# Ledger of designs, part 6: miniprotein binders against Probable HTH-type transcriptional regulator ArcR (arcR)

Target 1, 263 residues: Probable HTH-type transcriptional regulator ArcR (arcR), of Halobacterium salinarum (b0r9x6)
Amino acid sequence: MDPEAANNGEPRRITSVLNAVEIIDAIKEHRGITLQELTTELDLTKATIHTYMATLRQVGIVEQDGDGTYQLGDWFVPVSNYARNSTDLYRLGREEIDKLATQTRHTAHLVTESDGRQIVLYESMGEESVTTEYHLRMRETPRKLHTSAAGKSILAFLPEGRRETLISEIEFGTESSTPIGSPDALREQLATVRDQGYAINDEEEIHGIRSIGAPIRGRTEDVAGAVSVTAPKTRLQNAEFAGEVPALVMEAANIIEVRLETA
Below, E stands for the ipSAE of ESMFold2; O stands for the ipSAE of OpenDDE; V2 stands for 0.75 times the mean of E and O plus 0.25 times the DockQ between their complexes.

## First folded at step 3 (miniprotein)

Design t8 (from B3 with R74W E77R R78L Q81F E82K R85I)
Fold by ESMFold2-Fast, scan of step 3:
Structure t8 (fold): chain B 263 residues (1-263), chain A 90 residues (1-90)
Amino acid sequence: as target 1 above (263 residues)
Amino acid sequence: SDPETLQRIRELFNEATRLMQEAHELYQKGDLESVKRLADKMRELAEQMTDLVRKLAEDSGNPELVKQAEDLVWEMRLILFKLEILAEDK
């Protein structure tokens, strides 16, 4: 949660709720956290942290391992499933993602956007895919929009005002593992995405990984999400990367668009 | 030979695993600048492994050997991904 976000005329934010969210985020980012580490991370007293942990443990949001490390509890699992299953995008899109994974033999994703970051709603693995810690991690972490094919597909079709706001918040050239060096370079890529209907990630987020994405456009001038196919560079070769897979990804996105429009 | 190329890929993978262990120790000490420098070295190793696997896939008549090499590159990409996350943590 962004603790610096202004309320902008909304009701006052409650500090104890924000602290609870920060504790949950800290446990997730550290993949388990000790009381000492948590007090250092949040700059809160041990007495305060102890009170939060006692409360969060009572409701099942937090658990403590035998070695004293705090972990997230199973309380989140049914809540996460409910949140995902309640989206039209997931309900109407999942079948096409399964089909796309089968057709390409690679990993296919259904992606939405939340607060300027991409979130994976559904993943389907083709015959040449393998379940790895990487796949698990990608589903656990909201990622930047400008460094992925799915994210660039979304960013390209967001309303102009929102797109420009998000671009202005990107840190270019100072501390990035991506080859996109400037706002203007990104705007040029996004114009290409709008023109051709798909986005490419050629090792821009992770060295040795390629992906192709296409936007699932909403009604009028909005975007509902994106579809992507991802594979190691060695398994997604130039001919498949340049023509075959983009066509399949765009087809899947178009089918989901029609289903959303008629829902 | 194909077995020699696979052995070179295994050697690069082992070096990557060593760098990841070093990065974890530096991360625990709060030395994020050193973690970031190790991420740069890791990207160089990943590029070398990817090039070797691509060449092996183009030249080799043995699908099983190519699959072993591709699996190692996938694990390497996972290590690099984890390291880049650590470099941006905290």
Scores: ipSAE 0.000, ipTM 0.277, lowest interface PAE 13.1, mean pLDDT 80

Design u1 (from B3 with E11R E15L R18Y E22W R37E K41L E44R Q48I K55E)
Fold by ESMFold2-Fast, scan of step 3:
Structure u1 (fold): chain B 263 residues (1-263), chain A 90 residues (1-90)
Amino acid sequence: as target 1 above (263 residues)
Amino acid sequence: SDPETLQRIRRLFNLATYLMQWAHELYQKGDLESVKELADLMRRLAEIMTDLVRELAEDSGNPELVKQAEDLVREMERILQELERLAEDK
């Protein structure tokens, strides 16, 4: 744990920038939002919101559809591609994720961590993969680390101080269907991950979905990310789940780890 | 760091033991082509482990950690030899 990071105040922030970010987040969360809904969400006047929207529309960050609802503009697509492609993890890892999806015939993911959340950098679909709304949503939303195999793989191999800080921020007991009910239960699972080299999610996040993940160590003490394979329970049966898939996931993670170290 | 490098080596060794167990199952099923693919994979893992041990030996002031890493590489080489024999047997 870093006591200075925990106790000290943050540098002053620019309100107009924070307002713009909150507007972008509100559009994303609502999948389109009206001017009236924005004024309710952000506790700002209609005139102020209208000025932000005029500015964001002028630069292409937002657009307005035929019924007056604000949407995110395609401006983000090239920016997102640039940000992703600029990472060594994506550039050096994507081929192994494609190979993993082909070998398992299931969906493979390359995941990184940002500000204590998991972010999907790359998804590759195997021959037996199916696209669901769940998978589309997961690509759009930074998720908590403790709810997935990839996330638990990352959390298990973060530096101890950072790992404990993140665990302290988790609200346990908020979701009754989650098998991990306490910090100590999570710590026990993470110790198992460190010992065996992979994490499992057996319907812990979504009923009927299984996944296996393994960490990618960074060049520093921090973890760079994780790889995972995900499938419906009906397509990822016990023999694959307990044997061959963990081996393939760990191998893909280790190859990416070595590529990062030697680049 | 030395402890992190040793941990990486241990993770690769654990992967190797899983692959060997999987290879035995494939061999019992008569799938020699898959066993040969696993032998190729195991050989690549052994190369990676050897490179990591060399880095540890160059950078580490701790001979006990280097010895542990070298012992794991020797065990890995024995596993690889056994897997290669399985691949050739039928």
Scores: ipSAE 0.000, ipTM 0.186, lowest interface PAE 16.6, mean pLDDT 80

Design u2 (from B3 with R8L E11F E15I R18K E22R K41R E44W Q48L K55Y)
Fold by ESMFold2-Fast, scan of step 3:
Structure u2 (fold): chain B 263 residues (1-263), chain A 90 residues (1-90)
Amino acid sequence: as target 1 above (263 residues)
Amino acid sequence: SDPETLQLIRFLFNIATKLMQRAHELYQKGDLESVKRLADRMRWLAELMTDLVRYLAEDSGNPELVKQAEDLVREMERILQELERLAEDK
């Protein structure tokens, strides 16, 4: 978002909290990090970092391996479960994602949107699913909306003003693996998504991978999230890709949407 | 293939029947806003089914499959009309 807009009328930010968050992010990005590397990356003294780490270790947020490398602690596991379980979308949607994975035999995802990024709430793997490094990392990092079928489903049905703001923040031509070359090309794709009710990712994010997504509409005209199915192109054939899978994905999204409306 | 297209049309019809059941439940609860949204979705499903049947009729050499698909579209149109009446609170 715009940093200047974020500061207008916002509460005072507490530096120690921001430093703790940056330390957590650094551990995650480096997949483990040493005290020396933290000191260099955050431009803080060793004494200051040591104090933060002592506190974070005491509460279980970080732990230290035998070689001195800091890792994220299991404190996050129950917190993550609580945050996820606190959403109606996850509670009402998870069984439909399991059903979709079983019916398609491929990987199905339940996705929500937070601060213009897509977040995977739930993943279910069908019998023919292949777990790749991509699928594991997909759940660990919020992603831009325009790079996936689920994300494009969400972006297409966001209120127009918000959609245009998010599109304006995309750096076209610098994204690896995406064939979308301009804002207007994306707007045309999103218009098609709104017209047909589902989005397609045909090797746009990763060569050899196809995805189909559909939006989950909330009780308002806003979008609550999306459902998607992902498979290697060789296992998601043109007939299934063009007809059956879009229908199944849209049905799953519709069932979840009705449950949200009647909850 | 033609049999696969017919199966897709049958699947979409099944979605429509489930939407109609939910619309009745929502109508009984007085949630007309949700009923209206379901009517919009039902209209889209009807249009999609009609397009698929048209493609099937143009490309298929099997009159029996085409007839089955056309029968489903006619039933779908009746369901849509009923749901639109609920949405208008009639």
Scores: ipSAE 0.000, ipTM 0.124, lowest interface PAE 20.4, mean pLDDT 80

Design u3 (from B3 with E15F R18L E22I E25R S34R R37L K41W E44K Q48R)
Fold by ESMFold2-Fast, scan of step 3:
Structure u3 (fold): chain B 263 residues (1-263), chain A 90 residues (1-90)
Amino acid sequence: as target 1 above (263 residues)
Amino acid sequence: SDPETLQRIRELFNFATLLMQIAHRLYQKGDLERVKLLADWMRKLAERMTDLVRKLAEDSGNPELVKQAEDLVREMERILQELERLAEDK
């Protein structure tokens, strides 16, 4: 939801800014993209795209390889580091994520919420961690909250009004994936999360992968983020999945909550 | 907020109850290594719960909420003691 649309009608968007963002996203999605591929993906002429590329290259946001493929420039690296390091959640949480990965021997994540999407701030890998190309790519994309244990942990503890707004934006009943079947089914899962203090993803996001998440609560009835542990189903057995790992995830979340309150 | 902190304490307590059920089943099957692991994590949950109650007692102007939280900690202590006993029992 656009907040200004509710008050002032739909705000005017600046087309050139939107076009630049779409170009950046296309480069990221394709892991490098040619001018020809950009004209296929975007509703822009080659001449227009060339002009955007010249501008983005001048400021270092985009670079061109010797074969003519456009790539994202190093301009983003210090900006990304600044954005990440500027969060209290990252600064105060990363130590607990490292501890959680060590103790579980699996992959641990620190997740924040931005505009109703989940964003991974930090990843720590334990001795038994397994990461696929697909899993790596998912971390590069802000995702809906209902698709992961961390996301469901966040969604469960958001203020009710905001939670209901986000649920209303979810498309349910798609046959091309294994979604939560309905808004009411999701609400029941979220009620369970609130009651038990942790969320479960049992192959709902990626086949063969299990995750457990717990919310990092804010000071005033809001949620700051979540911690989660992810592992292949074969390495995260039912007893661990139902008991030991949830306890560790909840503990990490609770410690980070206290640190945030004293920051 | 005080009500939110109390709810968090209740959530930790409910999870402790679940851990105790799991530990009892593991004990019956002779899996003492897993019972010991659960006992270690239960101790950490109890410490966290105690920290939340201390914080609530120091910061709260509502003595009734503090009493509810303290009651949950006492019940948690009983569960922890039973789990530690199972972990030590052979």
Scores: ipSAE 0.000, ipTM 0.235, lowest interface PAE 13.6, mean pLDDT 79

Design u4 (from B3 with E11L E15A R18W E22L R37Y K41I E44F Q48A D51R)
Fold by ESMFold2-Fast, scan of step 3:
Structure u4 (fold): chain B 263 residues (1-263), chain A 90 residues (1-90)
Amino acid sequence: as target 1 above (263 residues)
Amino acid sequence: SDPETLQRIRLLFNAATWLMQLAHELYQKGDLESVKYLADIMRFLAEAMTRLVRKLAEDSGNPELVKQAEDLVREMERILQELERLAEDK
């Protein structure tokens, strides 16, 4: 943190609030965390962390298991629902995502971008879909944009300056069985997305999974989010995938765009 | 039912894709021992899927369902090979 920024006209940052956020993030990252692990992660004394935990437990943000492990409390559930339900994208988009899942028989997602990462706002499962711990965890963490069809759809239609800034922050060649090897290779893929109107993920995020995504464009040279359809590789190789799924995904995105314009 | 058995096979396949994602994260952190452990889990999962597909082939009168299940086993074997390659730090 830069304390000099507050003295130079920036708002004062409150250390206790930042520490609370870091504690919450540590609990989430570790899927539960002990007091000792927290002291190592945050370089704070046990006494200091104990004081934070007592406060967070009093308000229901944190709970402690019988084994002494800290977990996130149910306080977040209604807050998360409020935040999601407050977005026009979710309210106006969810019906089209349900329709898309039904039409394709696969899993459809409504995705938004926050601070350079993708966040799943809504998931609808078609007849052929299954929910696993992987799918649940995918919705718990903001994900990289460049390794998914939804994320590439967003990147392709972000303003060029922001897109280039985000690309410059990417570490290449580490994420999947078919990782994008360079910034130039990604730029070439994104140019194709802009030209054709949809993106393809060919196991770039997860082995054995393929996706098609399309951007939900904003009013002025921006992007509001994306729609995607995801299925095992074996299900995305048929004639319907090659010919019709991209069209269905693009149609869903376009309908949501129109609804957002009239909201 | 055959559709129910196929859905169970799909559940196992999805679990395998999650394990592969976890393996990549652990590999990036230099935790090669955990990656090796996940390779062992993945091998067990592949064997379980193969047994379920064999049973489906024996019991099912629907060759299209059997083909779908066999395709998933082939992808599972490919994922296993990639994870084993990662576990050997190759």
Scores: ipSAE 0.000, ipTM 0.258, lowest interface PAE 16.4, mean pLDDT 81

Design u5 (from B3 with R8E E11Y E15M R18I E22R K41Y E44L Q48F D51K)
Fold by ESMFold2-Fast, scan of step 3:
Structure u5 (fold): chain B 263 residues (1-263), chain A 90 residues (1-90)
Amino acid sequence: as target 1 above (263 residues)
Amino acid sequence: SDPETLQEIRYLFNMATILMQRAHELYQKGDLESVKRLADYMRLLAEFMTKLVRKLAEDSGNPELVKQAEDLVREMERILQELERLAEDK
């Protein structure tokens, strides 16, 4: 989480809660972290951090392994499952994502947006899926919207004011194998997404990987999430990339939209 | 950061390992066209990993992390060679 973003326009903040969240995020980002590393990163005293860790360990949120490194506890597993299972998007969308993965034989994702970032709610692996470990890791971190087909699908259908704010915060040309070069280039891609109903990621995040995404329109906002299919470039070429897979992705998104509207 | 770059290299290597297991299954089923497509994809993964390792070697002051990354690329190249042999039905 971004602590400043979490506090924009909010009531009075409770510092100890914010510190606990920052500690949890630091453990996740470092895939385990030492007391010394926490002290340095958070600019808190050793005594203060020790007190937080003792408290978090007492309730099972944090564990310490045999070499002294702090890890996240299993407490999060059922909580994560509950949070995901409680969403209408996941409950109403999961079947269509499974169907899409089966039909395309590739990896299909159900994605939502939170605070300008994409979050994977559900992943289904098709018979020819080759990216299971990488996608597992991608689910652990909220990611940028402009570098994926699902994210661009969401970004294209967000309200214009919010879309422009998010675009203004992007650093262009610094990351990924084939980055989008400018704000105007992104705006042109997003206009095409709005016109045709689907987005393309053509090796913009990883060489040799292509993705196709489509937006799921929400009831109260302009977009509730997105559906995407990801595969090696060699598997998503010609007719499949140009027509068949986009049609299937758009169909899945449309079915989920209808279910959300009638829920 | 260097640890994050190494982690990305490890993710790509894990993808390659799964890809190789998939290729063996497809080979046993006689689906040589799919094996050839996986070989093409593996070649792209190897190229991308090589670029990341080169960047890590240029920017990193930690020789142990660079060595770990270079070891993964060498193992990746071995897997690619094996997959290419399957694709040629040898």
Scores: ipSAE 0.000, ipTM 0.112, lowest interface PAE 17.3, mean pLDDT 79

Design v1 (from B3 with K36E D40R R43L E47W T50I E70L R74Y E77L Q81R)
Fold by ESMFold2-Fast, scan of step 3:
Structure v1 (fold): chain B 263 residues (1-263), chain A 90 residues (1-90)
Amino acid sequence: as target 1 above (263 residues)
Amino acid sequence: SDPETLQRIRELFNEATRLMQEAHELYQKGDLESVERLARKMLELAWQMIDLVRKLAEDSGNPELVKQALDLVYEMLRILRELERLAEDK
């Protein structure tokens, strides 16, 4: 978008608010950050950073531990819960995700889209689920849509114009773990998702892990989110799981879709 | 049992196809309440098909039969989504 045109008729940016957001993001990215590291990263004076930190600490957004490292405060916990619980998708979808996890015995996710990124709203673990630190970190970071089964399910059913805009922002041919080599290859995969009603992630995000996703569609050109199940590749390729899991994922998504329409 | 299970899945799919045709006629007459009722009935048929596919996958070592059954379930869910959209239209 043209930066000059972006401000036409819009409020001007407030630098102190942007600086506060960048500080919060830096603390999250570094899993805690020192004053010295923060001043280097943001190219701000220690006096300026100190003033921001004093203010953020006063309101409970930031806390400082005994070694001087800044951490995110408990202020975010009730705010995060409020934001999530305020969505119809979470309220109406949570039960079906729990059911899907118990039926498959694997990890099930409820995913939404915000600003072209996938966000995990809810995770339910089946009895054979394995949670690693990598899986925990994935929930803390909004991710691109094209690398996951849930994300591809969303992308496939977004309105054409928005889908093409998002595809144009993907850097193909860079050093990336994704097996998708071009925009046209992605478009072909998304056409298959639209035709069959589900998407597959074959080790595109995590080596040895496969996922199957299905969109939660609206009545018009709209996507509310997606449902997915994640399991070791060996289990998803077994006759038992490979035949059943896509159908279960699609059914969970369809039930949530019906609940949203009747809410 | 595999051929019988697959045949039952096909029967449920054929019933769903008939319900979709009925729903189009009711939609043209503006009877959205009946269209909603048919959507609920088709959701019930979808659950029965999924249960049968589950049994087929558990019992059968034949990937081709399981694939045929899954293709019918996927098509059934597509028809159900189309019917649900009709129920909310007008």
Scores: ipSAE 0.000, ipTM 0.133, lowest interface PAE 21.3, mean pLDDT 78

Design v2 (from B3 with K36L D40Y R43F E47R R74K E77I Q81W E84L E88R; at its last look DockQ between E and O 0.30; V2 from the best seeds 0.00; counts 0 for: pae E 12.0 > 1.5, pTM E .721 < .8)
Fold by ESMFold2, look of step 4:
Structure v2 (fold): chain B 263 residues (1-263), chain A 90 residues (1-90)
Amino acid sequence: as target 1 above (263 residues)
Amino acid sequence: SDPETLQRIRELFNEATRLMQEAHELYQKGDLESVLRLAYKMFELARQMTDLVRKLAEDSGNPELVKQAEDLVKEMIRILWELLRLARDK
């Protein structure tokens, strides 16, 4: 570990900050972690990790259970609320997501992109929504854009250079990926999304579940985010019935675009 | 009955056509949010039409009647897509 090593014209990185972030990520990924487990994953002594944990506990970023397991602390709750509530996308979009969930009776999402991954800013559940552990964890984990209808709608409208870079980072043909088997197959889907204005996820994430997403375009060539609806396949029957839901999703996205443009 | 169901589908289609004409007028005034809200009302009509077409398909032994109803819904969806394109391109 050498925080002062030359980095060829780039700013010096602060190793202690990187280590603290890595510890936080490990706690989240494991849903709690012991000091011993941390020494297995980090190239740090147990004493050094203990010192990090003491500092992180003092500020409230981590807490320790009675059995010695570390958990993330309540510090993150007000910080995450501030970060989300400070975005124009959330403030101007949440009402339309609530309306969309009511109209479709299913789950609606407001999604943004950060560093090539989708982040759920807001979720609204209609009367017939199915709430599962998977849906709850969708909000906690940044996912690659190709994995969902919302993400595909964002990916389709990113600048071509950025889109191709992200496609190059996808490992196709694994069981953990969608049934999209190749980069060319994904490009064909994205071209269709650009032509029609919305994306479909047809049982690609969850058997029996469909989703429809549409991009929220920004003032420039950027994409501000996306809107999506997720529903059981029985509620998205044949192309005739699916026409209404794509239209509602696109309407919500377009209204948010207008609000962003005029705010 | 099948004739009554088809008549109701046609009534909904005629209302959607009138709303489309209003949407064009609002678009020329630059009131894009009103255009989108009017399109939403048309989407509610489309949902009602699709429900009626499904009832007609389940009850009818007349494939020509079902096809007429399906054609009306397809035309409605085409109109809605054109309205969305108009609003989105602005």
Scores: ipSAE 0.000, ipTM 0.280, lowest interface PAE 12.0, mean pLDDT 79
Fold by ESMFold2-Fast, scan of step 3:
Structure v2 (fold): chain B 263 residues (1-263), chain A 90 residues (1-90)
Amino acid sequence: as target 1 above (263 residues)
Amino acid sequence: SDPETLQRIRELFNEATRLMQEAHELYQKGDLESVLRLAYKMFELARQMTDLVRKLAEDSGNPELVKQAEDLVKEMIRILWELLRLARDK
């Protein structure tokens, strides 16, 4: 009898597998990591870390630079492509995201939800798009749903029980230039999203950037994902009143939703 | 001209109101496919309307007229969303 399983009534967890996953996450978060940094972060000996690294290098998951820094290997690239391409949302939505980026001339995103986090499945750059290091990092990390227009579109249409659980886990305060102040303020925003069919991120994630998002509804009172358009606030300053970007984003979402239902 | 542009925006809004009325009639008949077809037409009207609002905002020296036009587009988007909800019949 395993003590962990006996204590919790849950399946036995394999520590070496958990350690490997934590090492992979640490490499990603530090954008490369040294042996010394790994020993500090994971509370493991250098000998133990060295053994994990030797194993992960043997299978191509981890690489070591000439200066001794560990990096993630190319093993992840085809695996990531397979995982993404296996989703109906990506396969049926990609063309609409390309069209949306072209029509708005700004950055368009296709976003899905996994374990209460937003994941960017696809990004298409319009003619006037601005790429920042922040936007590149955004694609590398599952984020909380309340931090973007796409995420709020998803959160607004999740079943009420899931939505309330996720809201209860949010740390409210200084998270951006214009933070959401409280759970009630967020609930009011989400009620507006449900009423009008789109969400607005008004510099809530980064100063000077505004986004408009719309939900892709699931087959049965659920949400499959969201589409969004992101641009400098100066170009989307009157988007809520003019309605151009909301209309285009809602149209893209609706077309993808119909395709998912007929798939 | 500003009055001409605003009049055209109002004409598009009135057309959207007519489509919404037609959509309710089709919904009562259970013809959800036709309701969805009307939603596609309303997206086209919304695009025309927002283009005219952009033109009015760029060219007009009258903020009250621009606000009236923007309010009409905001209402158009709400009607469009209501139409999409009818088409889904969730």
Scores: ipSAE 0.156, ipTM 0.630, lowest interface PAE 5.3, mean pLDDT 82
Fold by OpenDDE base, look of step 4:
Structure v2 (fold): chain B 263 residues (1-263), chain A 90 residues (1-90)
Amino acid sequence: as target 1 above (263 residues)
Amino acid sequence: SDPETLQRIRELFNEATRLMQEAHELYQKGDLESVLRLAYKMFELARQMTDLVRKLAEDSGNPELVKQAEDLVKEMIRILWELLRLARDK
């Protein structure tokens, strides 16, 4: 088969790399996967999958447990640390997130955007922080921007064309739908975020959890990322939720902005 | 008293408004560094106002006074946001 089959103007890609990423994603999504499950999920032969797994194991990207379950290997740990540490946002923002967590006594996050999804670059825990399974999942899985205060903060300040594209890709009324019932309701909320300088999540993701986020704006009307604070509703009272925490999140974001501008 | 606490919150809000006016004057002079310094003063005002709102909420049996105080804090945060925007606009 001629490898030059110009697939309708799409840029040529290496299928083997795409398949390797799909395998990695499948392992992560299933929290481990068997060869049989992979064969069912992927449109690849068992023999092909076995060859991928052998290759991925050889380089330490995948490991195999004694029961035959494939897991992601420790290869990702230093690579991901390098990737994170290479960002100006992480290098310049980390200290302000630690300060913010200390000041608020709650959990603080540094978030960036990648392909319309939020990535948690850094988490700092204050004295009153509660580690939830949710916080673990936030680090492991890029979520859509509209799902969190940090994400809404980014989405609100993205270029209008990009924002509208991302809004159009949201499936409202599905199990994955946010409490935001419509595109127009989301647009209104994002307009409020632009007017206020911060976003809120009041039990929108998790019952009893509140978050406040502020954008870190870049030089070119773009958004470099966001800062957020997350706490149980019982610990983040209305006064703090309306005043002090928004101010502190905006302060941290501004300090990071200034550092990014002067770097 | 609850009215006195609310009055103190209003005084702090008025101070924030004054600082915003000063920031506009500094901005017109091109002194963005001084504008940013005023933003940091406003963060302290936000903390002080929040502390007073918390006290009012704990001590007050009047939810309307608490709401008025919270509204002032929200408006102060808007002023703070405007000031931060001024500091960024080169």
Scores: ipSAE 0.674, ipTM 0.892, lowest interface PAE 0.7, mean pLDDT 89
ESMFold2 (binder alone), look of step 4: mean pLDDT 81; pTM 0.771

